# VHH binders against Methionine synthase reductase (mtrr-1), part 32

Target 1, 246 residues: Methionine synthase reductase (mtrr-1), of Caenorhabditis elegans (q17574r271to516)
Amino acid sequence: TKPFEVLVVSAEFVTDPFSKKIKTKRMITVDFGDHAAELQYEPGDAIYFCVPNPALEVNFILKRCGVLDIADQQCELSINPKTEKINAQIPGHVHKITTLRHMFTTCLDIRRAPGRPLIRVLAESTSDPNEKRRLLELCSAQGMKDFTDFVRTPGLSLADMLFAFPNVKPPVDRLIELLPRLIPRPYSMSSYENRKARLIYSEMEFPATDGRRHSRKGLATDWLNSLRIGDKVQVLGKEPARFRLP
Below, E stands for the ipSAE of ESMFold2; O stands for the ipSAE of OpenDDE; V2 stands for 0.75 times the mean of E and O plus 0.25 times the DockQ between their complexes.

## First folded at step 21 (VHH; framework vhh_ozoralizumab_d1)

Design w16 (from v12 with D101W F103Y; at its last look DockQ between E and O 0.04; V2 from the best seeds 0.00; counts 0 for: pae E 18.7 > 2, grease 25 > 24.2, placed apart)
Fold by OpenDDE, look of step 21:
Structure w16 (fold): chain B 246 residues (1-246), chain A 123 residues (1-123)
Amino acid sequence: as target 1 above (246 residues)
Amino acid sequence: EVQLVESGGGLVQPGGSLRLSCAASGFTFSDYDMYWVRQAPGKGLEWVSEISWSGGSTKYPDSVKGRFTISRDNAKNTLYLQMNSLRPEDTAVYYCAAHSWEYYLSPSEYDYRGQGTLVTVSS
């Protein structure tokens, strides 16, 4: 199914957002409008929000790839004829004609901790021997513990990695190939009535670590926090179909 | 060229055991999570086991839990599936598959998959 638009009709903090002692909770209500008739929600169902990646982070990545200047140029997605991936396909909800910015904003999960294949690509994309050595170590058998402790456990993002290794300039096509799909985020409805769904969520935060200089808000909760009354957002009415980018 | 070659399939009686192997080449085997999936006649692809790239984590569906054991030897680029207490319902073509991510997977979302090996459980 394709995403559809809903309207934010209420957004408020249910806890003191300035309190450092209690976790920030927020309540959002969305109006499904005409789509409500097609949706048979039951208590306990979830709304799947199409959450975009942060613009600043996307810009940062695109800049490091050396393609920020062409990020908004229309391009046509195509399957690499040399790919050996099975079921290589362009997702149905992704337009064949798109932009790099759009892809990195809405299609690719840049917040998930990079896997070893991606780290290997990063290692191959640096001119700094020390960076290369360290990155190769992280994706080696010998570096399993370091990978787990430094990358996986703290959940470093691609941006975190690029920040930590400033001379890495990954090819954008390889990123597109290896990055996982950005998946809509489910939130359980606390109520659904009169075409309106209410949800309550707690803000997620990732603390500063060795590989993350500053604390980071969760992708979804940070985005939800940015929503205001009157905003139109994209949601899925059911669990999203899964796909792999070519 | 990426290759996943399954072996070890065959005919076995109910209650019997088989050990499947999957030889991987053409990619960095140790960078990928590995999976066994199977397709029974007239049925869809079913996930039967997974193991993390490091081998530190394994998962099974209830249908095979306690009977099947997945393992890997990264030095040999080989994936294994020990199948014990086999049942007629285990009859299927078994495939090894590779994926670079641990999440958001379905039997149809793997990066690479072999040609499969047939396992027939029959009296």
Scores: ipSAE 0.212, ipTM 0.625, lowest interface PAE 1.7, mean pLDDT 88
Fold by ESMFold2, look of step 21:
Structure w16 (fold): chain B 246 residues (1-246), chain A 123 residues (1-123)
Amino acid sequence: as target 1 above (246 residues)
Amino acid sequence: EVQLVESGGGLVQPGGSLRLSCAASGFTFSDYDMYWVRQAPGKGLEWVSEISWSGGSTKYPDSVKGRFTISRDNAKNTLYLQMNSLRPEDTAVYYCAAHSWEYYLSPSEYDYRGQGTLVTVSS
């Protein structure tokens, strides 16, 4: 399946008429236009939005890696013979070309809490002995409880970790190897008629902590809230085969 | 065999305009997002513009925004770049590139690149 473009035709605030308390809900309507024939509505069907990572978080990460000034240069992807990840496929006589900005904006999940292998790379990427000691503790067998309590349960992102450990400057190639792929986000259609789909959604928010200076909304919610009438967005009309939802 | 062939480059004075074309063959052109990238002498590749497979979404870096316009004709398998208000720093070899959404590969990686066409902006 391939993404196609739809047009934002409304974005409005909605309240539940039967609720005993006010809850924040948002509504967005997208126009499928000529692509409407490619979409068939069934109970439980969703629109999958190709949601970019926030530019400020991408820029912060790329600056910390020392590569922001070359973020828009085209790069060829090749299999590094010294890497531990060998499963990448390069078709014969075909080379992949991309930019660091494109990879970190649209391809890599920078919001998922770092796993212990990524934390090990962060430990290897600082000259500050206090930061190195703490990061090594978090990725050690003895530090399993601390990792769960400090990193996984609070839901700290890579940017949150870099903020908490200001002298860490990770190699960008190691981040590309270890960050998960960014997956399109599903939103259920509340209605679909006249080639237009309406979606009603509620905010998802992560509370502020010492490692995360701000309470923030979920990636897809922040992006949907930023859309204006006339914006064009990329969607998939069917569940991508690359992942299976519960 | 996939081919992307750029044309329309040449010498132009500062403030002038050029229109580049990229003829595509060997793949289903209308399934691919298309891109222009450039390489100035002694520099690396720089992204210049992108257009979605349908032609409905376009994006540009700040260095060319408002001066360059990307477009495509899916019936003719051709990608275009209209370049206005050209500056000496726009001097480069311009390449077209293609990318698809494959569920086993990163959806953001380019699959193909052309041989390029030279644009020189000089008095």
Scores: ipSAE 0.000, ipTM 0.115, lowest interface PAE 18.7, mean pLDDT 73
ESMFold2 (binder alone), look of step 21: mean pLDDT 82; pTM 0.816

## First folded at step 22 (VHH; framework vhh_ozoralizumab_d1)

Design x11 (from w15 with K59Y P61A; at its last look DockQ between E and O 0.07; V2 from the best seeds 0.00; counts 0 for: pae E 15.9 > 2, placed apart)
Fold by OpenDDE, look of step 22:
Structure x11 (fold): chain B 246 residues (1-246), chain A 123 residues (1-123)
Amino acid sequence: as target 1 above (246 residues)
Amino acid sequence: EVQLVESGGGLVQPGGSLRLSCAASGFTFSDYDMYWVRQAPGKGLEWVSEISWSGGSTYYADSVKGRFTISRDNAKNTLYLQMNSLRPEDTAVYYCAAHSYEFYLSPSEYDYRGQGTLVTVSS
């Protein structure tokens, strides 16, 4: 399915946002407009929001890659002609002609904990021998437990890793190659009526602990919290397959 | 429901070859790094090989490097492991595994792993 635009028609807190005892809940209503006719929602169905990555975090990553200055320049992705892969193709979640900023904002999941292959790339991209050693440990067979305990379980983002290893300068092309697709976020509809869907969500927050340098809210939480009446947002009506935003 | 189903295991003589397959379902296969791991009798889980979500990067344990080849077909949601020049020390239950991201529960990655397929290398 392809994403389509919906209109935010209401956004409000349904619980006390200042309460420390209960999780903050918000209710958002979106109008599907003309797209409603194509949507056959049933009770329990979910809306999938195309959630972008935070601009500041994207800038940080691009800066570490040394490509922030060209982040908005149009570029074309191409397959290495020396590739040994049969039927090599550009992943469907990225445009062939695009910008680095667009890819890292809308196509690539920079919040998922880096896998061992990506960590290996990070290890190869540092000038600091101590950083290299530690990163190699994390991506080694022997370091599986450390990887699990210090990277995967805490859910460190790429940014967290880059903060933890300040001398790492990863090549942007390898990040594009290894980062997973940024997946739309599903939210169950509490109601669907008159071409409008209502959803209630609880805020998710992650503390500055376990290698996470800064406290943050979930990607979707932050984004949803930023929504206001009148905003237009991209959504999917069904579980997403391969897709990319225009 | 996430499912990973391994197949292709069996009894083989030293020096022989086997090709393992892992059929994945219940998640977006092409978005996840895939892994082969194995557990020999009386030993812990051992990393064997891994391949990035795009298939652009492959990695191997030193013990299998040059003998094993990991590959994937994202169109078929299938992971493969070609095992050549098998040795008795390769005897183990082989599992395919995927890192899954529960984005709206936690930023952590979780392992999904199949039930495994037994590979026995013996004369």
Scores: ipSAE 0.007, ipTM 0.235, lowest interface PAE 9.7, mean pLDDT 86
Fold by ESMFold2, look of step 22:
Structure x11 (fold): chain B 246 residues (1-246), chain A 123 residues (1-123)
Amino acid sequence: as target 1 above (246 residues)
Amino acid sequence: EVQLVESGGGLVQPGGSLRLSCAASGFTFSDYDMYWVRQAPGKGLEWVSEISWSGGSTYYADSVKGRFTISRDNAKNTLYLQMNSLRPEDTAVYYCAAHSYEFYLSPSEYDYRGQGTLVTVSS
């Protein structure tokens, strides 16, 4: 299940990207090259994109943790035998060598709104008493409505939280422990011909109404929109899915 | 190993009530926003309701607002939908789903979806 590289060979808009009257669609074609001979794809199968976190957000987080200057140094990751940490499937006798930049760019989900344990770590990582009070309130039962209304529903990321709370300097090892894994994102192929897969994706805007969620774009959609002809992207091969759709 | 199992569907008269359950396993349930979606005979999927990972925020489609209540019990890894004042147009297969976005492009955009439970509202 090792990622492999494919080449973006076309990227075009199917509808007017500047009009909100009709859903905007984009068509992207990727070339599997030599990997196509070893694959068994059909139209409707999913391609799983390894979508990286934005470099700006990664650098901001690592700088705030005080570790940006060592982000590219090799480090070892192991499972603490006293706790269940990130990568609990890695045996305690097995070491994974990587860098902080690689972990925060490709392995950890920095875009999901922080959960309660992470908010508590942020509260414990500031010397500013107003920040501490507010963060403790947001992770308390009494503050759950405020957390939902002002953090979760707007979809504030870890970077957004650190921007809002400028004196918070979290320990990087606690972020590694508490951030969710970054999961490859599936997109259905509309066609597969001559080693090339075509994907069509769209963005729907659902206006906010009483009881309706706010519209927004996710990490994968923003990243796909940024792709240009000649870009190389990481994908996983065919992963098991709940069921196949055309 | 991921499993979402819906239950509680059945035949009910108009104006009646049903409570759907969705038992989750194989993933960290409390890390996911959860959804109910439904598919009426011969129609596409319709988003019905959403609940945040903590249960602190709920959202409803206009067609069910005031009649349906979504809830979750993170200690039991279970999602619920209380459906009151049921109407014949609520007849559908109801699916629970976990999703990483506020909106979706297609059914393949849900991270996980169950097999569904049939709700029939008829005399």
Scores: ipSAE 0.000, ipTM 0.140, lowest interface PAE 15.9, mean pLDDT 73
ESMFold2 (binder alone), look of step 22: mean pLDDT 83; pTM 0.835

Design x12 (from w15 with S54N G55S T58I; at its last look DockQ between E and O 0.01; V2 from the best seeds 0.00; counts 0 for: pae E 15.8 > 2, grease 24.3 > 24.2, placed apart)
Fold by OpenDDE, look of step 22:
Structure x12 (fold): chain B 246 residues (1-246), chain A 123 residues (1-123)
Amino acid sequence: as target 1 above (246 residues)
Amino acid sequence: EVQLVESGGGLVQPGGSLRLSCAASGFTFSDYDMYWVRQAPGKGLEWVSEISWNSGSIKYPDSVKGRFTISRDNAKNTLYLQMNSLRPEDTAVYYCAAHSYEFYLSPSEYDYRGQGTLVTVSS
């Protein structure tokens, strides 16, 4: 299944956006245009939006990797011929010829909580012995509970981790290797008629915690909130398999 | 406590079939890519199958492609491996393994791994 472009034709609040008593809900309508003929939607079906990562967060990560200055340079991914990894291959969700900015914006999930392998990489990428010790604890057998309680459960992002460990400078190639693919976000359609799908969504928020310095809205929430009439967005008509954006 | 418990192993004749199961607990199963790996006597860990967290991606090495089928039930926190047309060279301890992220498979970089179940293919 390949992503296709749809047009935002309506975007409005259905609740008081200034209310502190109720969660803000917003309704968005998209026009599938010529693609509607290929889609057989039923009530309750979901639209999958291809949501990009925030530019500021991408820049932050690339800067920490020391590659922000070359983020827009075209590059070609290749497999290290000396790799000992079994069945090593370039994932289908990334382009062989691309830019670092494009990969981190549209292909890699930088908001998903880092796994233990990535945390190991972070531990190896710091010159601070205290940071290294704590990161090694989190990815050790003894630190399983801490990992679960402080990283996985609260859903800390890569950026959150980098903020928490300011001396970590991860290698960008290892991030590309270990970060999962950025997956389209599903939203149930409240209605589908005349080639137009309507969806209503509630805002998702993540509070500040010990590991998250600042509260933030969900990736999709922020992006959806930014949509305006006339915007063109990429969507998938069904649950995504492995794919990459053009 | 994180647990991966493999079952279904045993003795089977060449050409036979087995179905392995892996029961997961103590972590959010649906957030993890799952793998089957095996270790034959005197050999290193070998990757034999992988399935993404949402089953959107499935891969096999050539050694088992067409014979083995990996699947998962996220509602039951269970991973499966259907093994058909078994060969003596398939004899190994089979492990269920979990990884939170998938890009390149490395047998040394799994987050969790079970204790394994022995599969013996012999006449």
Scores: ipSAE 0.006, ipTM 0.218, lowest interface PAE 12.1, mean pLDDT 87
Fold by ESMFold2, look of step 22:
Structure x12 (fold): chain B 246 residues (1-246), chain A 123 residues (1-123)
Amino acid sequence: as target 1 above (246 residues)
Amino acid sequence: EVQLVESGGGLVQPGGSLRLSCAASGFTFSDYDMYWVRQAPGKGLEWVSEISWNSGSIKYPDSVKGRFTISRDNAKNTLYLQMNSLRPEDTAVYYCAAHSYEFYLSPSEYDYRGQGTLVTVSS
C-alpha cells in the first residue's frame, strides 16, 4: 500500500494541558481531500501515521557516526540488504535514491530500545576499554539481567545509549542494517465525516531515570503534538476488513 | 519560569582570574547538560565549555583549554566557570546555557540561555 498526504485542519487540547493530575489528551483533525472517496472509513477504524523521528535526535546520531556533513547528499542504496553502498553520485542501477537524513528520519526506528546485536556493534565501535567492557557485558548471556534492568525496562533509545557512552562512534551502515524499520502508527478515529477524520490521543511519557536524563513523550505523541493547521502528513490507507478490530 | 542568572563578571587585568556562577531555576537542573558560551563585541556566539548532567564529560575548545575549568553543583543548581590566565581576547559577555541532549550544531540552538555577565580583560 502507498502512503498519501492529508492536511491538518485542527489541533486542540481536549483536557487541561497544565493539570499534572490528568493525563493530557489532544485532538487532531485531518482532511483526506480527494482520497476520501476511495477509502470509506467509519468511526473506530484506524488511520496509520508515517511518523518521522525527531530531527534533533537524528542529527545527534548522524554526528556521532561522523556523517552529519554528508547527511543531505543523495546516496546509492543497494537492493541487497546485506550491502549498503553510500555514494554522493547517482548510479544508473539504483532503484531508490535517498539520503542518510531521510533514512534516519522516516525509515529507521531510533526510539526502540537497542537489541543485543546493536549493543554489540556499539561495543565494537569504541576504543575506550571501560565502555567496551560494559557494552560487551550488556550483550552477553551473563549480563541479561543488567540489560533488562538498565536498557529495556527504562526504555533507553539509541541516542540515550550514545550519550551514556560518549566515545562510541558507530558505523552508519551497521546502524542502517540493525535498526528496526519505523512502522506507521495506528490511531483510532473518534469520528469521520465530510472527508475529515478526528483522532483523540493521550500523551505517553518516559520518566527520567539514571540512564535517561529527563522524561520525554513517545515518538508519535511528540510528533502529533507538534502538528499545526496547514501541515501535510503522510498516512497509509484503510487496511483490509479482515484486519479491522471489531 | 525558567531562569539562568550569571554572575561574577567584571574588570580584570591580563593574567588575572575570575570565577563565574550561573544559578538555575524553573527546570530540573540535574537533567541538563550545561554550557558556557561567550560573545565578544561585534562577534557571534562562541562555545567556551560544556559539562554533562553528571559531570562525566567535560570539554573545552583549544582557545581556553588549560585556562578555564567548568564545574557544577547539582545539589545547589549552580554552574561555575573558573577562568585563569585571562587575556584581552577573552573580553566578552559570558552566558550559561542548557541543553537536554547534544543535538544542536551551533551555540544558538540551546534550550535555555541566561542574560549574560560581562568580562572585560584590559591592561
Scores: ipSAE 0.000, ipTM 0.114, lowest interface PAE 15.8, mean pLDDT 73
ESMFold2 (binder alone), look of step 22: mean pLDDT 81; pTM 0.815

Design x13 (from w15 with S30Y; at its last look DockQ between E and O 0.08; V2 from the best seeds 0.00; counts 0 for: pae E 15.1 > 2, grease 24.4 > 24.2, placed apart)
Fold by OpenDDE, look of step 22:
Structure x13 (fold): chain B 246 residues (1-246), chain A 123 residues (1-123)
Amino acid sequence: as target 1 above (246 residues)
Amino acid sequence: EVQLVESGGGLVQPGGSLRLSCAASGFTFYDYDMYWVRQAPGKGLEWVSEISWSGGSTKYPDSVKGRFTISRDNAKNTLYLQMNSLRPEDTAVYYCAAHSYEFYLSPSEYDYRGQGTLVTVSS
């Protein structure tokens, strides 16, 4: 399944955005244009938005990796011929020829909680013995509960981890290797007619608790909130398998 | 407590079929890519199948491609492996494994792995 472009034709609040009693809801309408003919939507179907990662967060991560200065340089990915991994291949969600900025913006999920393998990489990437010890605990068998309670359950992002462990300097190639693909976000359509799909979404917010230094809105929430009439956005008509943005 | 419990193994004749199941608990199942790996006597872990968290992507090594099918039910926190046209060389302990983040396969890098179920293919 390949992403295609749709046009935002409506964006409005359906609840009082200033209310503290009612969760904010917003309605977005998109026009599928010529692509509508190929789509067989029914009530209750979902539209999948290709949501990019926030630029500031991407820059932060790239800076911590020490590669922000080359983030926009074209590079070619290759598999290490000495790799011991089985069936090693460049995944379909990344381009072989790309830029670091593009990869971290559109291909890699930097908001999902790092897995234990990535935590190990972080542990190996710090010169601070206390940071290393704690990170090793989190990715150890003995630290399973701590990992679950303090990383997975709260849903800490890679940025959250990097904030919590300021001396970690992760290698960018290992991040590319271990970070999961950035998955399009599904939203149920409230209606589909005249080539236009309407969806209503509630904002998601994550407080500055449980190891999260800064409060944030959900990735899709922030992005959807930023949409305006006339914007062109990438979507998928079905649940994504392997794909990459142009 | 994280648990991966494999079932469905047993003795089968060459050419036969088995369906393995893995019941997951104690972690957010749908956030994990799932794998089947196997270990034959005297050999190391071998990757035999992969399925993405959403089920939208599956991968197989050439050794089992066309014979094995991996699937998952996220609502039931269950992973499956349909094994057809079984061969003696498929004899091994089969493990269910989970990995949160990685698109390169490494049998030594899984977050969680079950105790395994024995599959014996013999005439």
Scores: ipSAE 0.007, ipTM 0.243, lowest interface PAE 10.0, mean pLDDT 87
Fold by ESMFold2, look of step 22:
Structure x13 (fold): chain B 246 residues (1-246), chain A 123 residues (1-123)
Amino acid sequence: as target 1 above (246 residues)
Amino acid sequence: EVQLVESGGGLVQPGGSLRLSCAASGFTFYDYDMYWVRQAPGKGLEWVSEISWSGGSTKYPDSVKGRFTISRDNAKNTLYLQMNSLRPEDTAVYYCAAHSYEFYLSPSEYDYRGQGTLVTVSS
């Protein structure tokens, strides 16, 4: 299923946003326009928002990779012909012909805490011996506690790691390979009439129970809070399927 | 190569207990929410339990709440399911599964799943 645009036509507070006695709830209405004629949604169905990564973080990462100046040039992804990986494939969540800005803004999850393979790439991408030593420690078996305490539990993003290690300049192709897919975020419709869907959300609609979930909900919640009448947003009708091993 | 290897299944009488284990390798275990799902003979997959990447959140359907406890040991890359007060309707092949999504939408849409361990509850 291909994303389509909908229009924000209202944004309202359902509860007093300044009261400390009750949680803030916000109501957003989006207009499906011509897409409504193809769709049969009912109250309680979900809208999947394609929540973009923040532009400041995207620009920071692309600048550190040395590719910000070409971020809007069209590029084509290909499998490295010298790869020795069995069954090498272009990741299904990345477009074959796209731009770097599009990939890092809408396709790749830059907020999820880096896994140890990504940290190893960061270690390989600095000439500063103190940075390299520390990053290698974090991705080692002996460094599991430090990785948990300083990276996973605090929920550090790729941008946070690059800020902490200023001499790291990772290859952009390795980031595209290793960053997870940015997954559309579901929100339940409270009503759907006349091509328009209403959404009510609060901090407890999809409660965060660990750092990654809080960060992802924080990204989507902060983005939804920033929406104004007239904004256009990307949505999906259904979440894309992923290949599953038996 | 991704591997999820379940163990600890077997034959148990009603009211008994079993502890299932799932050893994970070939992927970054602590980046994934983990799940137990089961398939009773002649039926589809049924979600049984979920645990967040840190172990801080657990969820269960009403059919097993209070009887089953999911846990994980991220230092050992191992997922567990403690099954107490077992009933004949708990008879199934139990699978561990990994999923990178925030929530569970469908029993068949996990990123990775093991080959399963059989649990039989009979008198």
Scores: ipSAE 0.000, ipTM 0.182, lowest interface PAE 15.1, mean pLDDT 74
ESMFold2 (binder alone), look of step 22: mean pLDDT 82; pTM 0.821

